VH-VL binders against q9umr5. Designs and how they scored, part 51

Target 1, 268 residues: q9umr5
Amino acid sequence: SYKPVIVVHGLFDSSYSFRHLLEYINETHPGTVVTVLDLFDGRESLRPLWEQVQGFREAVVPIMAKAPQGVHLICYSQGGLVCRALLSVMDDHNVDSFISLSSPQMGQYGDTDYLKWLFPTSMRSNLYRICYSPWGQEFSICNYWHDPHHDDLYLNASSFLALINGERDHPNATVWRKNFLRVGHLVLIGGPDDGVITPWQSSFFGFYDANETVLEMEEQLVYLRDSFGLKTLLARGAIVRCPMAGISHTAWHSNRTLYETCIEPWLS

## First folded at step 1 (VH-VL)

Design t1 (framework fv_tarlatamab_arm2)
Fold by ESMFold2-Fast, scan of step 1:
Structure t1 (fold): chain C 268 residues (1-268), chain A 124 residues (1-124), chain B 109 residues (1-109)
Amino acid sequence: as target 1 above (268 residues)
Amino acid sequence: EVQLVESGGGLVQPGGSLKLSCAASGFTFSTYAMNWVRQAPGKGLEWVARIRSKANNYATYYADSVKDRFTISRDDSKNTAYLQMNNLKTEDTAVYYCTRDEYYDFWSGYSDYWGQGTLVTVSS
Amino acid sequence: QTVVTQEPSLTVSPGGTVTLTCGSSTGAVTSGYYPNWVQQKPGQAPRGLIGSTSNKHSGTPARFSGSLLGGKAALTLSGVQPEDEAEYYCLLYYGGAWVFGGGTKLTVL
């Protein structure tokens, strides 16, 4: 029988978005127990990421306890960052495949409609003034805002992403790294036509330098220092990279070819 | 077999009101954002109003030309979207089309399905 | 006041290649404006062709492609057919609201 699958949604999203994904899983892996977590839906997705991590943690504990052979995570967009933190803070998770579906793993630096709705007069160049304040850090989108022109402010003010990436020191960093390294597979999915995640290579742990030139994962200090285990996972053969062109941000969970190529092989 | 059918158009004097309906079938209506788009005789398309799904708190958006006069709404139990038009002006004369966005796909693109339209004529 | 600008009229020969463009008064068009392309033939309801810059809707012929060119959204038709004669509208996204361009009348001669 197949391991259970837990699905975590993204910003301004809910469980309703995953109906096609559930159809695909049922077709290829019939009998799989799929739980789409119905927490922090819609507007509540704006709550601070650490608050969301706590709520999702409480929801996944009983699911993991009932599946001694392990579970799989499929985490979409902002949800991929929630799942990153879950894997680090849980001393006893039994996750086999962590499938990150177009998630801004190194952060976001782009003018998107999410930001225009929340901060209508702000541009990506000036959003750092809001996001790197204590008030701004009470919004999930600001928890992973990564302005490459103000990296010093990002490192000092980010209450979530800089900590979970090991870019700033934390007392729990060693334990978080040990916990994260228990994951069986880290499956990274994303692509150049996403249109929301900026730079799109953030889904693969690439990001802008100060000149807005994208540096890939292996050139990142977090990889080189092995801050939370990326270098160790890659050496173990546990990182899977599955880029696909032609897919917009909201189509990752509803494209059959994407599912068959990037997701299906990792749902044992 | 996706179908959108507009109704409620007609002839109204300036300052009058009309309520348009868009009956949807062949898909899960409750998961899609819905739009109203109009086209004045011999003119181009103009976006009028949008309403998101329950997952996005039924958020509504309006073109400046209709703000405070028009109200978009939906009844998911009846698979129907509505456009309440108040204080109608002669420049509101147009064919009104109903179209769906991709469900929660806030910005991934417009729906490929449009209704046949309903004509609203505001006479002077 | 945001204005979306398209060429009013373009002519192309059957089998030829033509590119329609879509510009914004607020600055360069990027993927963040989610450019969409809609086709309308006389006496018919509009139909979606392309969403989110280059993502084709179901039923859109392979000869249609979307892209970004020189700070504008672009719709390119390669190997134009007589049935492609129509009005083409672009629309751009501005924080929840959509804004249509004036339309391009494509004539196939």
Scores: ipSAE 0.000, ipTM 0.383, lowest interface PAE 17.3, mean pLDDT 86

Design t1a (framework fv_tarlatamab_arm2)
Fold by ESMFold2-Fast, scan of step 1:
Structure t1a (fold): chain C 268 residues (1-268), chain A 124 residues (1-124), chain B 109 residues (1-109)
Amino acid sequence: as target 1 above (268 residues)
Amino acid sequence: EVQLVESGGGLVQPGGSLKLSCAASGFTFSTYAMNWVRQAPGKGLEWVARIRSKANNYATYYADSVKDRFTISRDDSKNTAYLQMNNLKTEDTAVYYCTRLEDYGSGSYYFDYWGQGTLVTVSS
Amino acid sequence: QTVVTQEPSLTVSPGGTVTLTCGSSTGAVTSGYYPNWVQQKPGQAPRGLIGSTSNKHSGTPARFSGSLLGGKAALTLSGVQPEDEAEYYCLLYYGGAWVFGGGTKLTVL
């Protein structure tokens, strides 16, 4: 029988967005128990990511406990960061495949309609003034705002991303790394036509340097220092990279070719 | 054992100022968020202010009723949290309690230990 | 203005079961609100009972339990004792700020 699948949605999203994904899974892996978590839907997705992590943790514990053979996670957009933290804070997770579906794993630095809706007069160059304040860090989008021109402020003020990436010290860092490394496969999905995740290579742990030149995962200090286990996972052959062009941000969970190429092979 | 001891309460006239202290012992103070909660005579509890740990950049938050008048702060070297109260009003009359909150960013939030409170009376 | 609503008063017989609820004006209460429950007896400081929906303090008697019920946080006492007569307050988290409910006066008769 197939391992259960747990789905975590993204910013301003809900379980409804995954109806096509559920159809694809049912077609290729009939009998799979799929749970799409109905937590932090719509505007509640703006709540601090650590708050969301606690809520999702409560929901996934009984599912994992009932599945001794393991579970798979499919985590979309912002949800991929929630899942990153879940895998770190849970001492007993049994996740086999963690499928990160166009998630800003190294952060976000781009002018998008989502940011303009929240901060209509702000440009990406000025959002650091809001996001790196204590008030700003109470909004999920600011928890992974990563301004490459103000790295000192990002490292000092980020209450979430800098901590889970091991870019700033935390008492739990060693335990978080140990827990994260229990994952079977880290499947990274994203692409150049996403239009929201900026840079799109953030979905693959690449990110801007101070000149806005994208440096890939293997050039990042978090990888080189193995801060939360990326280098160890890559050495184990546990990281899968699946880039695909032609897919917009809201279409990752509803594209059949994407599903067949990047997701289906990892749902044992 | 965990202890929180409030001090600094007293009688002040409207428009006056007062600074409360909360001395902590029996735990690693620097890893906890600290809160001030008040209770007016015969009324319910009202959350006043919170200051997060160093791991969360000492972020501060206030109830709308005290915003711009009260300032929460902490000194981790002295295991002490403070509440500076300015432009006091008669409706600020209350017993002020200090309470801790786990603040690792991913831990459970639990108002487990409370001090005994310090009375602030704002009266002419 | 965000409002947290509790039953003003509830009565239960010794040995009985009673459930107190805590609702939010913003919608259904989920675990992400980190519901907390504190007990206060006249003339005493509040005492922590339950945090993050269902996590008990080591000093909290086994008869107390926390849960989510019908879009609200819930505190259930089973096998109520006379000493459980007190005011019970819930707190909900709103992204940095905490908001107390109005309190429930539990009478044990």
Scores: ipSAE 0.005, ipTM 0.410, lowest interface PAE 16.0, mean pLDDT 87

Design t1c (framework fv_tarlatamab_arm2)
Fold by ESMFold2-Fast, scan of step 1:
Structure t1c (fold): chain C 268 residues (1-268), chain A 124 residues (1-124), chain B 109 residues (1-109)
Amino acid sequence: as target 1 above (268 residues)
Amino acid sequence: EVQLVESGGGLVQPGGSLKLSCAASGFTFSTYAMNWVRQAPGKGLEWVARIRSKANNYATYYADSVKDRFTISRDDSKNTAYLQMNNLKTEDTAVYYCTRHEYSYGLDYPFDYWGQGTLVTVSS
Amino acid sequence: QTVVTQEPSLTVSPGGTVTLTCGSSTGAVTSGYYPNWVQQKPGQAPRGLIGSTSNKHSGTPARFSGSLLGGKAALTLSGVQPEDEAEYYCLLYYGGAWVFGGGTKLTVL
């Protein structure tokens, strides 16, 4: 029988966005128990990411306890960061495949339509003034805002991403790394036509340097230092990279070809 | 106030062993990571070893030059850090300093307080 | 071997301003390297001045400041005093290991 699948949504999103994904799973893996977590929906997705991690943790514990053979996670957009932290804080998780759908794993730095609706007079170059304040860090999107021109402020002010990436020290870092390393497969999905995640290579742990040149995962200090286990996972063959062109940000969970190519093979 | 006092240095022959101690007072020892740093006569500072706090599972790290020969440890009940040095070489001759860090959320990383050092001489 | 590079020596007049730099063989120094600055006077134990790029130890005089400059960590002294003559070391963090620079001998005359 197939391992249960747990789905975590993204910013301004809800469980309803995943109806096509559930149809695909039912077609290819009939009988799979799929739980789409209906927490932090819509405006509640703006709550601090550590608060969301705690809420999702409480929801996944009984699901994991019922599945001694393991579970799979499918985590979309902002939800991919929630799942990264979840895997680090849970000393008893039994996750086999962690499937990250277009999540800004190294952060976000881009003028997107989402930001124009929220901050119509702000440019990406000035958003650091809001996000790296104590007030700004009470909003999820600022928890992963990563301005490459103000890296000092990012490292000192980020209450979430800098900590889970090991870019700023934390008392629990060693435990978080050991917990994360228990994952069977880290499946990274994203692409150049996403239009929201900037740079799109953030979904693959790539990011801008100070000149806005994208450096890939293997060039990142977090990888080179093996801060939370990326180098170890790559060495054991546990990282899967599945880029696909032609897919916009809201279509990752509803494209059949994407599902068959990047997701279906990892649902045992 | 904050004090770090090293002891255990001395003269030893190549291949020998020594155990250094660093006695701490004036702060909550158990929350700090502890480091050993050495300085050869007339040379610069070289980081040797680090042991993290209980919150980080007492994780240990070593410079390549001492890996598999030196062991760092701590006893939080005695406010003391240790450096067990085995298979000593002439190039290990140096003054050995003990220094602290605080590893907590949002923390600064100064190597703020240092002991006075203890001299280790490895010669025949 | 990772190498941390500092100016071997610098000279400044009393009351003057001087900036010491700290570079890494692995690329541009960012705050993720947790740059630390340590002062050592001849015959004395080292003392910490600055951690995490710019965070001063409580005993560090106001005339000392830390920053990032041109892809390097920087230590600036403004209004230098005779007692500031010393060896200054930087340290950079590489995910568990600390690496010292070769030190800068600052001469005040």
Scores: ipSAE 0.000, ipTM 0.390, lowest interface PAE 17.7, mean pLDDT 87

Design t1d (framework fv_tarlatamab_arm2)
Fold by ESMFold2-Fast, scan of step 1:
Structure t1d (fold): chain C 268 residues (1-268), chain A 126 residues (1-126), chain B 109 residues (1-109)
Amino acid sequence: as target 1 above (268 residues)
Amino acid sequence: EVQLVESGGGLVQPGGSLKLSCAASGFTFSTYAMNWVRQAPGKGLEWVARIRSKANNYATYYADSVKDRFTISRDDSKNTAYLQMNNLKTEDTAVYYCARDLSEWLPYDYYGMDVWGQGTLVTVSS
Amino acid sequence: QTVVTQEPSLTVSPGGTVTLTCGSSTGAVTSGYYPNWVQQKPGQAPRGLIGSTSNKHSGTPARFSGSLLGGKAALTLSGVQPEDEAEYYCLLYYGGAWVFGGGTKLTVL
């Protein structure tokens, strides 16, 4: 039998968005128990990411307990960051494949329609004034806002991403690293035509330097210091990179070719 | 029809100033980033300056060779981009082209230069 | 300063296939540099051919294609025509600024 699959949605999203993904899984792995978590949907996806992590943790505990053989996570967009934190805070997770669908793993620095809904007159160059305030950090999107021109403010003010990436010290960092390293496979998916995740290489732990030149994962300080286990996972052969062109942000969970190429092989 | 037309080039003495204009037509100018690119006689293309749209707060960027001497600006009400050139040197002698970048309302901020003007010649000599 | 490197000159026969490359002094060229290709014929203004690695600009003939190859951006011409004889420039994006390569003079004999 196939291991259960848990799906975590993204910003302004809901379980309905994964209708096609569920069809694909049912076709290739019939009998798979797929649970799409219907928590923090729509506008509630703006709640602080640590609050979302707590809620999703409560939901996944009974699913993992019923599956001693292990589970797979498929985490879309912002949901990929929730799953990063889940793997770090859970001492007893039994996740085999963590499949990250176009998630801003090193952060976001781009103007999008989602940002304009919440901050209609703000430019990406000025969003740091809002996001790196205590009020701004009460919104999920600001928890992973990473302005490469104000890295000092990001490191001091980010209440979520800088901590889970080990860019700022935390008392639990050693335990979080140990827990994260329990994952069987880290499957990273993203591509240049996403149109929302900026830079798109953030889905692969690449990001802008201060001159907006993208540096890849192996050039990042978090990788070089092995802050939460990326270097160890890569050396173990546990990191899978699956880039695909031609896919927009809202299509990652509904493209059959992507599913067959990047997701299906990891759903044992 | 999408067009860019440069003007304002001419002969100027070293240390002098010139202001170039780039008039746009056939597209929504205000949403595009604009570039100035130059080419010295018999030489290759050299990027000079870039200005983003209002959506990116009119952010400006300059090549090291012209920084602090040249100022790029735009007037969206006139569909025109400008390059103010001060303290001109003989090595600034070139044909100056304007080129549109991407529309800043598209998903990709850094798409590239698809439409170019015909250029305007700037000669710096005594 | 950052240097973008191209082959100075290449020669191809009519109907042949040729690939031009574009490398960076800062490391491997990825799609995040938004590689662009521009064509310029003697005495004419440049025209954009390819943007964002492989996206053709309006009017670019089907025989032109863009890709990434061996840590460099690549422009491939398949079934080269005499009118393709020109200077070809690549440009890469660095922190708000564009940097041009030195150009490749393509000769069609």
Scores: ipSAE 0.000, ipTM 0.391, lowest interface PAE 19.4, mean pLDDT 87

Design t1e (framework fv_tarlatamab_arm2)
Fold by ESMFold2-Fast, scan of step 1:
Structure t1e (fold): chain C 268 residues (1-268), chain A 124 residues (1-124), chain B 109 residues (1-109)
Amino acid sequence: as target 1 above (268 residues)
Amino acid sequence: EVQLVESGGGLVQPGGSLKLSCAASGFTFSTYAMNWVRQAPGKGLEWVARIRSKANNYATYYADSVKDRFTISRDDSKNTAYLQMNNLKTEDTAVYYCTTDSYYYDSSGYLEYWGQGTLVTVSS
Amino acid sequence: QTVVTQEPSLTVSPGGTVTLTCGSSTGAVTSGYYPNWVQQKPGQAPRGLIGSTSNKHSGTPARFSGSLLGGKAALTLSGVQPEDEAEYYCLLYYGGAWVFGGGTKLTVL
């Protein structure tokens, strides 16, 4: 039979957003047990990411325990960062495929309607003043805000992303790397027409340098130093890249062609 | 009808320079990454250089054998890609092909369309 | 130095089935390497056949298929025809750069 699938939603999202994804899975892999975690929904998705990681961890433990053959994770947008941390902090996860749907793996640096709702008078160039404060780090969005013009502030103030990426030292870094490396496949999905994730290549561990030129994963210090295992995973053949044009941010979980091309092959 | 037409090849002495052009038609050029690939007489295909679309900030990449000597560029208003070759060596003698990389449109890296090639001979 | 490895030559009878493989010195080949297959006949420009592991380019005959097999990219020809005799190149993507295999010379009969 098929391994269970656990779904983790994104910012201002809930389990309802995945009804098409569930339909596609039922069509191609009938009998698959799919659990869409209904935690930190809507406004609660703004809570600090470490708090979300703890809550999702408590929810996934019994699911993984009941599936000795392994489980798959499908993690959307901000949810992909939650899943990254889960794979690092769990000494006993049995995740086969970690499928990341348009998640800002190297961070976010872009003006969106979501940011305007929270910080209506700010622009991306000024958001560093709010996000890199203790108060700002109490909001999930600021936990992965990565201003390429204030990288020193990002490295010092980021309570989540800089630590998970190994960009700032942490006493648990060696254990987190060991845990993350147990994943069977890291499936990265994203595309140029997303419209929210900026740069869109953040979904593939690419990001802006100080001149806003995108450097790909293999040119990042995180990769070159193998800080949490990306270089090792790529050498093992465990990283899958599946970019697709023509898909907006809210459509990654409801596009049949995307599902068939990028997700379906990894749901053994 | 998709077409890629290379031009600018010829005979040049070692240390000389040539600029190749690749004129594109029949597709939305600005959304595609473009590659230059070469083939020395009787040898296999060798990737030379790549330039990404505007969506990827026109990022450029080069094979180690040509780095610092060759420059790839593009002019989206003219649907044309270029390869400026400086300080040419005899080992640069090859047929140079222009090929699409549809990383943007189908988001998957497709070297689908190829030009006819232009011969560059570096000899004294 | 990254090396992409192909069988130097393969022979198949008309109407037969043959599979060409493409391996990487860096590890198992996955769809993340965007395996591409290109056909070149003597004196002609290369022709794209398959991109992103298994997606056929326009004009690629139905008898050609792409897949992943045993940690390698694979090109399978079913019901081979004499005109399929050619050099076949695979190429893999390594973060910005493409790397070509050495090519497989397919002889039909």
Scores: ipSAE 0.000, ipTM 0.438, lowest interface PAE 15.4, mean pLDDT 88

Design t1f (framework fv_tarlatamab_arm2)
Fold by ESMFold2-Fast, scan of step 1:
Order: sequence, then C-alpha cells, then structure tokens
Structure t1f (fold): chain C 268 residues (1-268), chain A 125 residues (1-125), chain B 109 residues (1-109)
Amino acid sequence: as target 1 above (268 residues)
Amino acid sequence: EVQLVESGGGLVQPGGSLKLSCAASGFTFSTYAMNWVRQAPGKGLEWVARIRSKANNYATYYADSVKDRFTISRDDSKNTAYLQMNNLKTEDTAVYYCVRESPYFDILTGAFDIWGQGTLVTVSS
Amino acid sequence: QTVVTQEPSLTVSPGGTVTLTCGSSTGAVTSGYYPNWVQQKPGQAPRGLIGSTSNKHSGTPARFSGSLLGGKAALTLSGVQPEDEAEYYCLLYYGGAWVFGGGTKLTVL
C-alpha cells in the first residue's frame, strides 16, 4: 500500500551501494516497490548531466504511470541534481517526497578524490579554467562546479546548474518552476562531516559568497527571487531540513539512525 | 506566429556607419539570446555577434573580424535587437540575419531555430 | 584560429543516404560544442534543422538526423529527395562565441 520508491545514485556509483537502504525500507515499510535505476553507473556517471536526465526520464515515466497515487524519489549526491532537473522538465510527474541525500544543490567548490583523478594537477582555485570550457562541460562534475570567485563565468558557462537554479535565463523557466512546484515534499539531508560536498551547506541550498563565507538558502538570490519555487515551497511548509553530524559522504544510504530520522517519515 | 524582421540595411561608404534593427514578435523576446549572422555575396555564413538576456547581464560576444567596430544591443521594452556597425570596410558587405538562440545548454531545444529574412549592407564608394 | 571543417561538396542519388560531417581544429567534437545544422536553399534565408547534436527543430523532416561520428558532428539524410539539394552549414559553440563551418553543397542527381 506504500508508494513506490525510485532511487538515483551518484558519481562513480551503482545500485549495489543501496543494499542497506533497501533493507531499511523493507523493515519499516514492507511491500514497498523500490526501483534502483542502473543507468549511468560507474564511469558513465561522468556523462553530461542533461544526457543523464534524458536517460533517467525515460526510465521513470513507466514507473510513475503505474503509480497513480504517486511515487517517492531518493536521490544521492550528484543524483540529487538529476532529480531536480527531472522534476522541472517533466510536466506530468507525480512525485510526493523528493529526498535529496547530500546533493550539491547550489554546486561544488572543493577538492575531491574524483576531481583529482580526472584533473590531477588542478587546484580548486584553477579548476574554473577547465570546467567552464566546452570540453569541461562534457563532464557531469563540471556541470555543477560553482566557483564563487568567477561567478560571471559560472553564469555564462554552466550548462546545467545555472539553468535549473534559474540563475541564467531559459525560455522554459516558467514551465520548469510550475512542474517543480508540484512536488509534495523537498527533504534535504546533509551534514558537516560529509567530507566531499563542499561547502556541505550546498545540500541545503547554502553556498559561498565571493569571500568564501557561507550564506544560507534564505540569503541566496535564487531563493529571494523565487527563481524555481524554493520560497513558495518553504511558505507551503514543503521543505524539510534534516542535517546530521558524524556521517561521511559514502554512508548516507547505509546509516540506520539517519534513515529512521530523515528518510522513513517521508515514505508514506 | 514567431517572427524576426531586420531593417536598416543600405549602401554606405568605407569608414561609414549603419545601425541595423531586428524586430521580434510572437515570443517572450527578453528571455532569449540574440545573434547576428552575415553572408557575403556568394560566400558562406559567418557568425558576427551575440547578446544574452538580462539574467546573464546582457553579456556580448563578437567575431574577431568585427570586434571593436560593431556593437550589439537590445531593448527588451521594444522587443528589438540592434547591431551598430562603425568603421565599415568593403569586406563587411553582406546580407545580415538576425537569429534567435534557444538555450544552447538545453538538450531539448535547438540553438539557432528562428531566422529573419535578412537585410543587405553594401559598403562601396 | 579556430576552424570548423565541412566537406565542400557531396553528391547523392535520389532515395540514397548521405552523411555530412563537421570537425573542429581544437580536437574531437563532443556534445559540449552544441553542434547545430542549418539548411540554405538558393535565394532563401537559412533555416535551422538540428540543434544540440541531434535535437530536430519544428518542421525538420524525419529523414534528417544528427549524431556524433568519429570525433565529428554528423548530419545524415536517408531517402534523399530532390528538394534536399541545398547548402548545409554546421556551427559549433566555443564558450560564448559560435563558429560556422564552410558549408557543404549537397547535389542530388
């Protein structure tokens, strides 16, 4: 009797990472149909995010069509950005809870092992030269690279994040906002000990200003302008913030206390 | 009905100036980037200039061949884009097209989807 | 400095299949260059056919398709009609600026 759950993984990830999450859901909500999408796994997770959105869109359409009562999305890390775009481009989605597990919703500005593997000699301060090129925008991680010291280049070159955040104009912005606002609940999860998402407050729509001081969601221009509906959702009581300390980036989907506190309540 | 109509072309002497206009109708002009593309007689298409929307601070871009001589601008209240051409050379002789640019980063839309009919600029003594 | 290269001329028989390519002097063409294809018939203004590698514009006939092939953007026409005889241009995006290829004159004989 529970709504189906669709899981979207993150960078260099696969469905196997969610085995504990599936166990937790089965224990608390027995009979829930959980589909972990095995698309863009491993190295394919580096493909441009718009390409991933198209592929995931094709996979979720039949699942949503079979569930007229609605579905829940659990989207991990980079997958949270894919789900943001899905909710905007789908004019017929029936998503109740969108659960974002430590996703860089305002972007990433920090060194990670994945970035060092792809660009070994690059520093965070110099990565804008690579990411804000046409070549760099072919990599998913560059699609949400947000250098607070080169905001003009981010706004001009970001092929994905600046558009879905309404930071750059798009003819479909009004339709995308209307579609996104159909979501029942936006559940934001993250924490200071993640170690990968930088700043960790990006998972809650906070981000660095030009001095690398973190400004929270309500201080962001995208919120103040209500560019894609955050202010409207907050006023509706539809945004849930669930921060938790002590959880590393790869543990969000395998921590029982986190599941019980932040995820379980939203799987009705 | 989505349309772009260019005007302002004509005969001008080398070193002279002309201002082209592009009147848009049938869509929300202010949200689209706009381009100017030219074609010299018997030659191929050459991109000239681009202006983005207000959300991108009306950022402008120019081909090297026209940089510092041409200025692209827009007036969203009039649904019109402009190309101010200064210090014209005989090599600037071409039909000038105004072109609408759909979001070039959106895989669901094409970039150069709506073209005007063109306006002829002849630079000759 | 940046040069976008197309075949200057191609010939195809009516009902045949032909592929036009679009290459960059900067290296392999990927979807990040947002390849566009534009058709121009003699005496007419150009019209958009395909944007962002493979996205057809409204009114583009089903026989046209866009793809990436061997490090180049590609435009394929299958079941070519006499009315497809035209000049075809590609254009690629370079971080703010667009660059056109030299055009391919397609002759249908």
Scores: ipSAE 0.000, ipTM 0.404, lowest interface PAE 17.2, mean pLDDT 87

Design t1g (framework fv_tarlatamab_arm2)
Fold by ESMFold2-Fast, scan of step 1:
Structure t1g (fold): chain C 268 residues (1-268), chain A 124 residues (1-124), chain B 109 residues (1-109)
Amino acid sequence: as target 1 above (268 residues)
Amino acid sequence: EVQLVESGGGLVQPGGSLKLSCAASGFTFSTYAMNWVRQAPGKGLEWVARIRSKANNYATYYADSVKDRFTISRDDSKNTAYLQMNNLKTEDTAVYYCTRQDYGDYFEGWFDPWGQGTLVTVSS
Amino acid sequence: QTVVTQEPSLTVSPGGTVTLTCGSSTGAVTSGYYPNWVQQKPGQAPRGLIGSTSNKHSGTPARFSGSLLGGKAALTLSGVQPEDEAEYYCLLYYGGAWVFGGGTKLTVL
């Protein structure tokens, strides 16, 4: 009687990371069909996000087709951006709850061990030179790099995030907005102790201004212009905000209290 | 209303040069990648060259058969894409089509619209 | 050297269903090849039908659908009409370059 759940992992991640999440779902919603997609695992998670969107789309189409009552998406970290794009490009998705676990919805501007591994000599202040080049845009992390001190370069060079957020014009923007608006619930989860997503409010569509002061979702131009439907969804009562302190980036999918508070109520 | 119009084709001797133009109207030209595709008489379609939007630094790509002889370019202020063809060979004889690829690196789209084509004949 | 292979010709009766396929010499076709489908009628410019495996252009009739099937890209026409008689080309993306298949001539009779 429960809708199927589709899980999309994050950067340098795999389906194995969700073993605890699957245990929680089985305990509270026994009989739920949960599919954790084994695509773009490990280093393949560095592939361009549009390439990942296509691969995940291919995998979700038959699952959605078999579930006329609808499906739920649980999308972690970078995977939340993949799911954002899926909901926009699919004319026929039947997603009820889209549950975003600590995903950089407005982008990333912070030094992390992942960036240091890939670009050892780079600082967040100079990464724009790499990320906003054609070569840099062939890496997923650069597709959502959002330097608040070079917003003109971000708007001009971002091949992914600026487009799905409606921050730069795209011919498909109207249909993407219409498709995204079919979602039943947008459940946003994140918190101050994440340690990777910077600013952590990016998980709730907040982001830095040019002085690195965080402006919340309702102050963003993408919200005010309703570029892809956030204002409409909020007015409809379809946006759920579930912040939680004390949870590190790799623990969102394995914390029982978080699951019970933020995820479990949205799995019908 | 969304339209592409090619021009500049004609008869040229082997070793000669031609510059083709593709005039765009009815859409925001600067945000799209543009392609040239050719079709030899009675043959199939062959992709020739692609130029990306300014967001991707006008990156250019070429089929091996035309590399180092052809140059694709664009002038966003005139809503026009160009194909400069040098050192033409008899096997370059074809109808040359201009076609829009969806926005920059967004590969969700399709190759549409297409222009009506311009004939290039390389003969002596 | 990379070759994209299509059936040279296929025949289908009006109202019938037909599937055209598109294969790569480099291995199984996945969504990462961004399979595209274009239609060309004699004496006309081509027109786009499908982008990136299954995304339909707004002018593409509902009877057309794109998918991946058996390691190949596929274009399926259900309830074929006489006006669907045409040459159909697929094209696949190879890290910067697009490569067309040889085309399939679809005959409706």
Scores: ipSAE 0.000, ipTM 0.397, lowest interface PAE 17.8, mean pLDDT 87

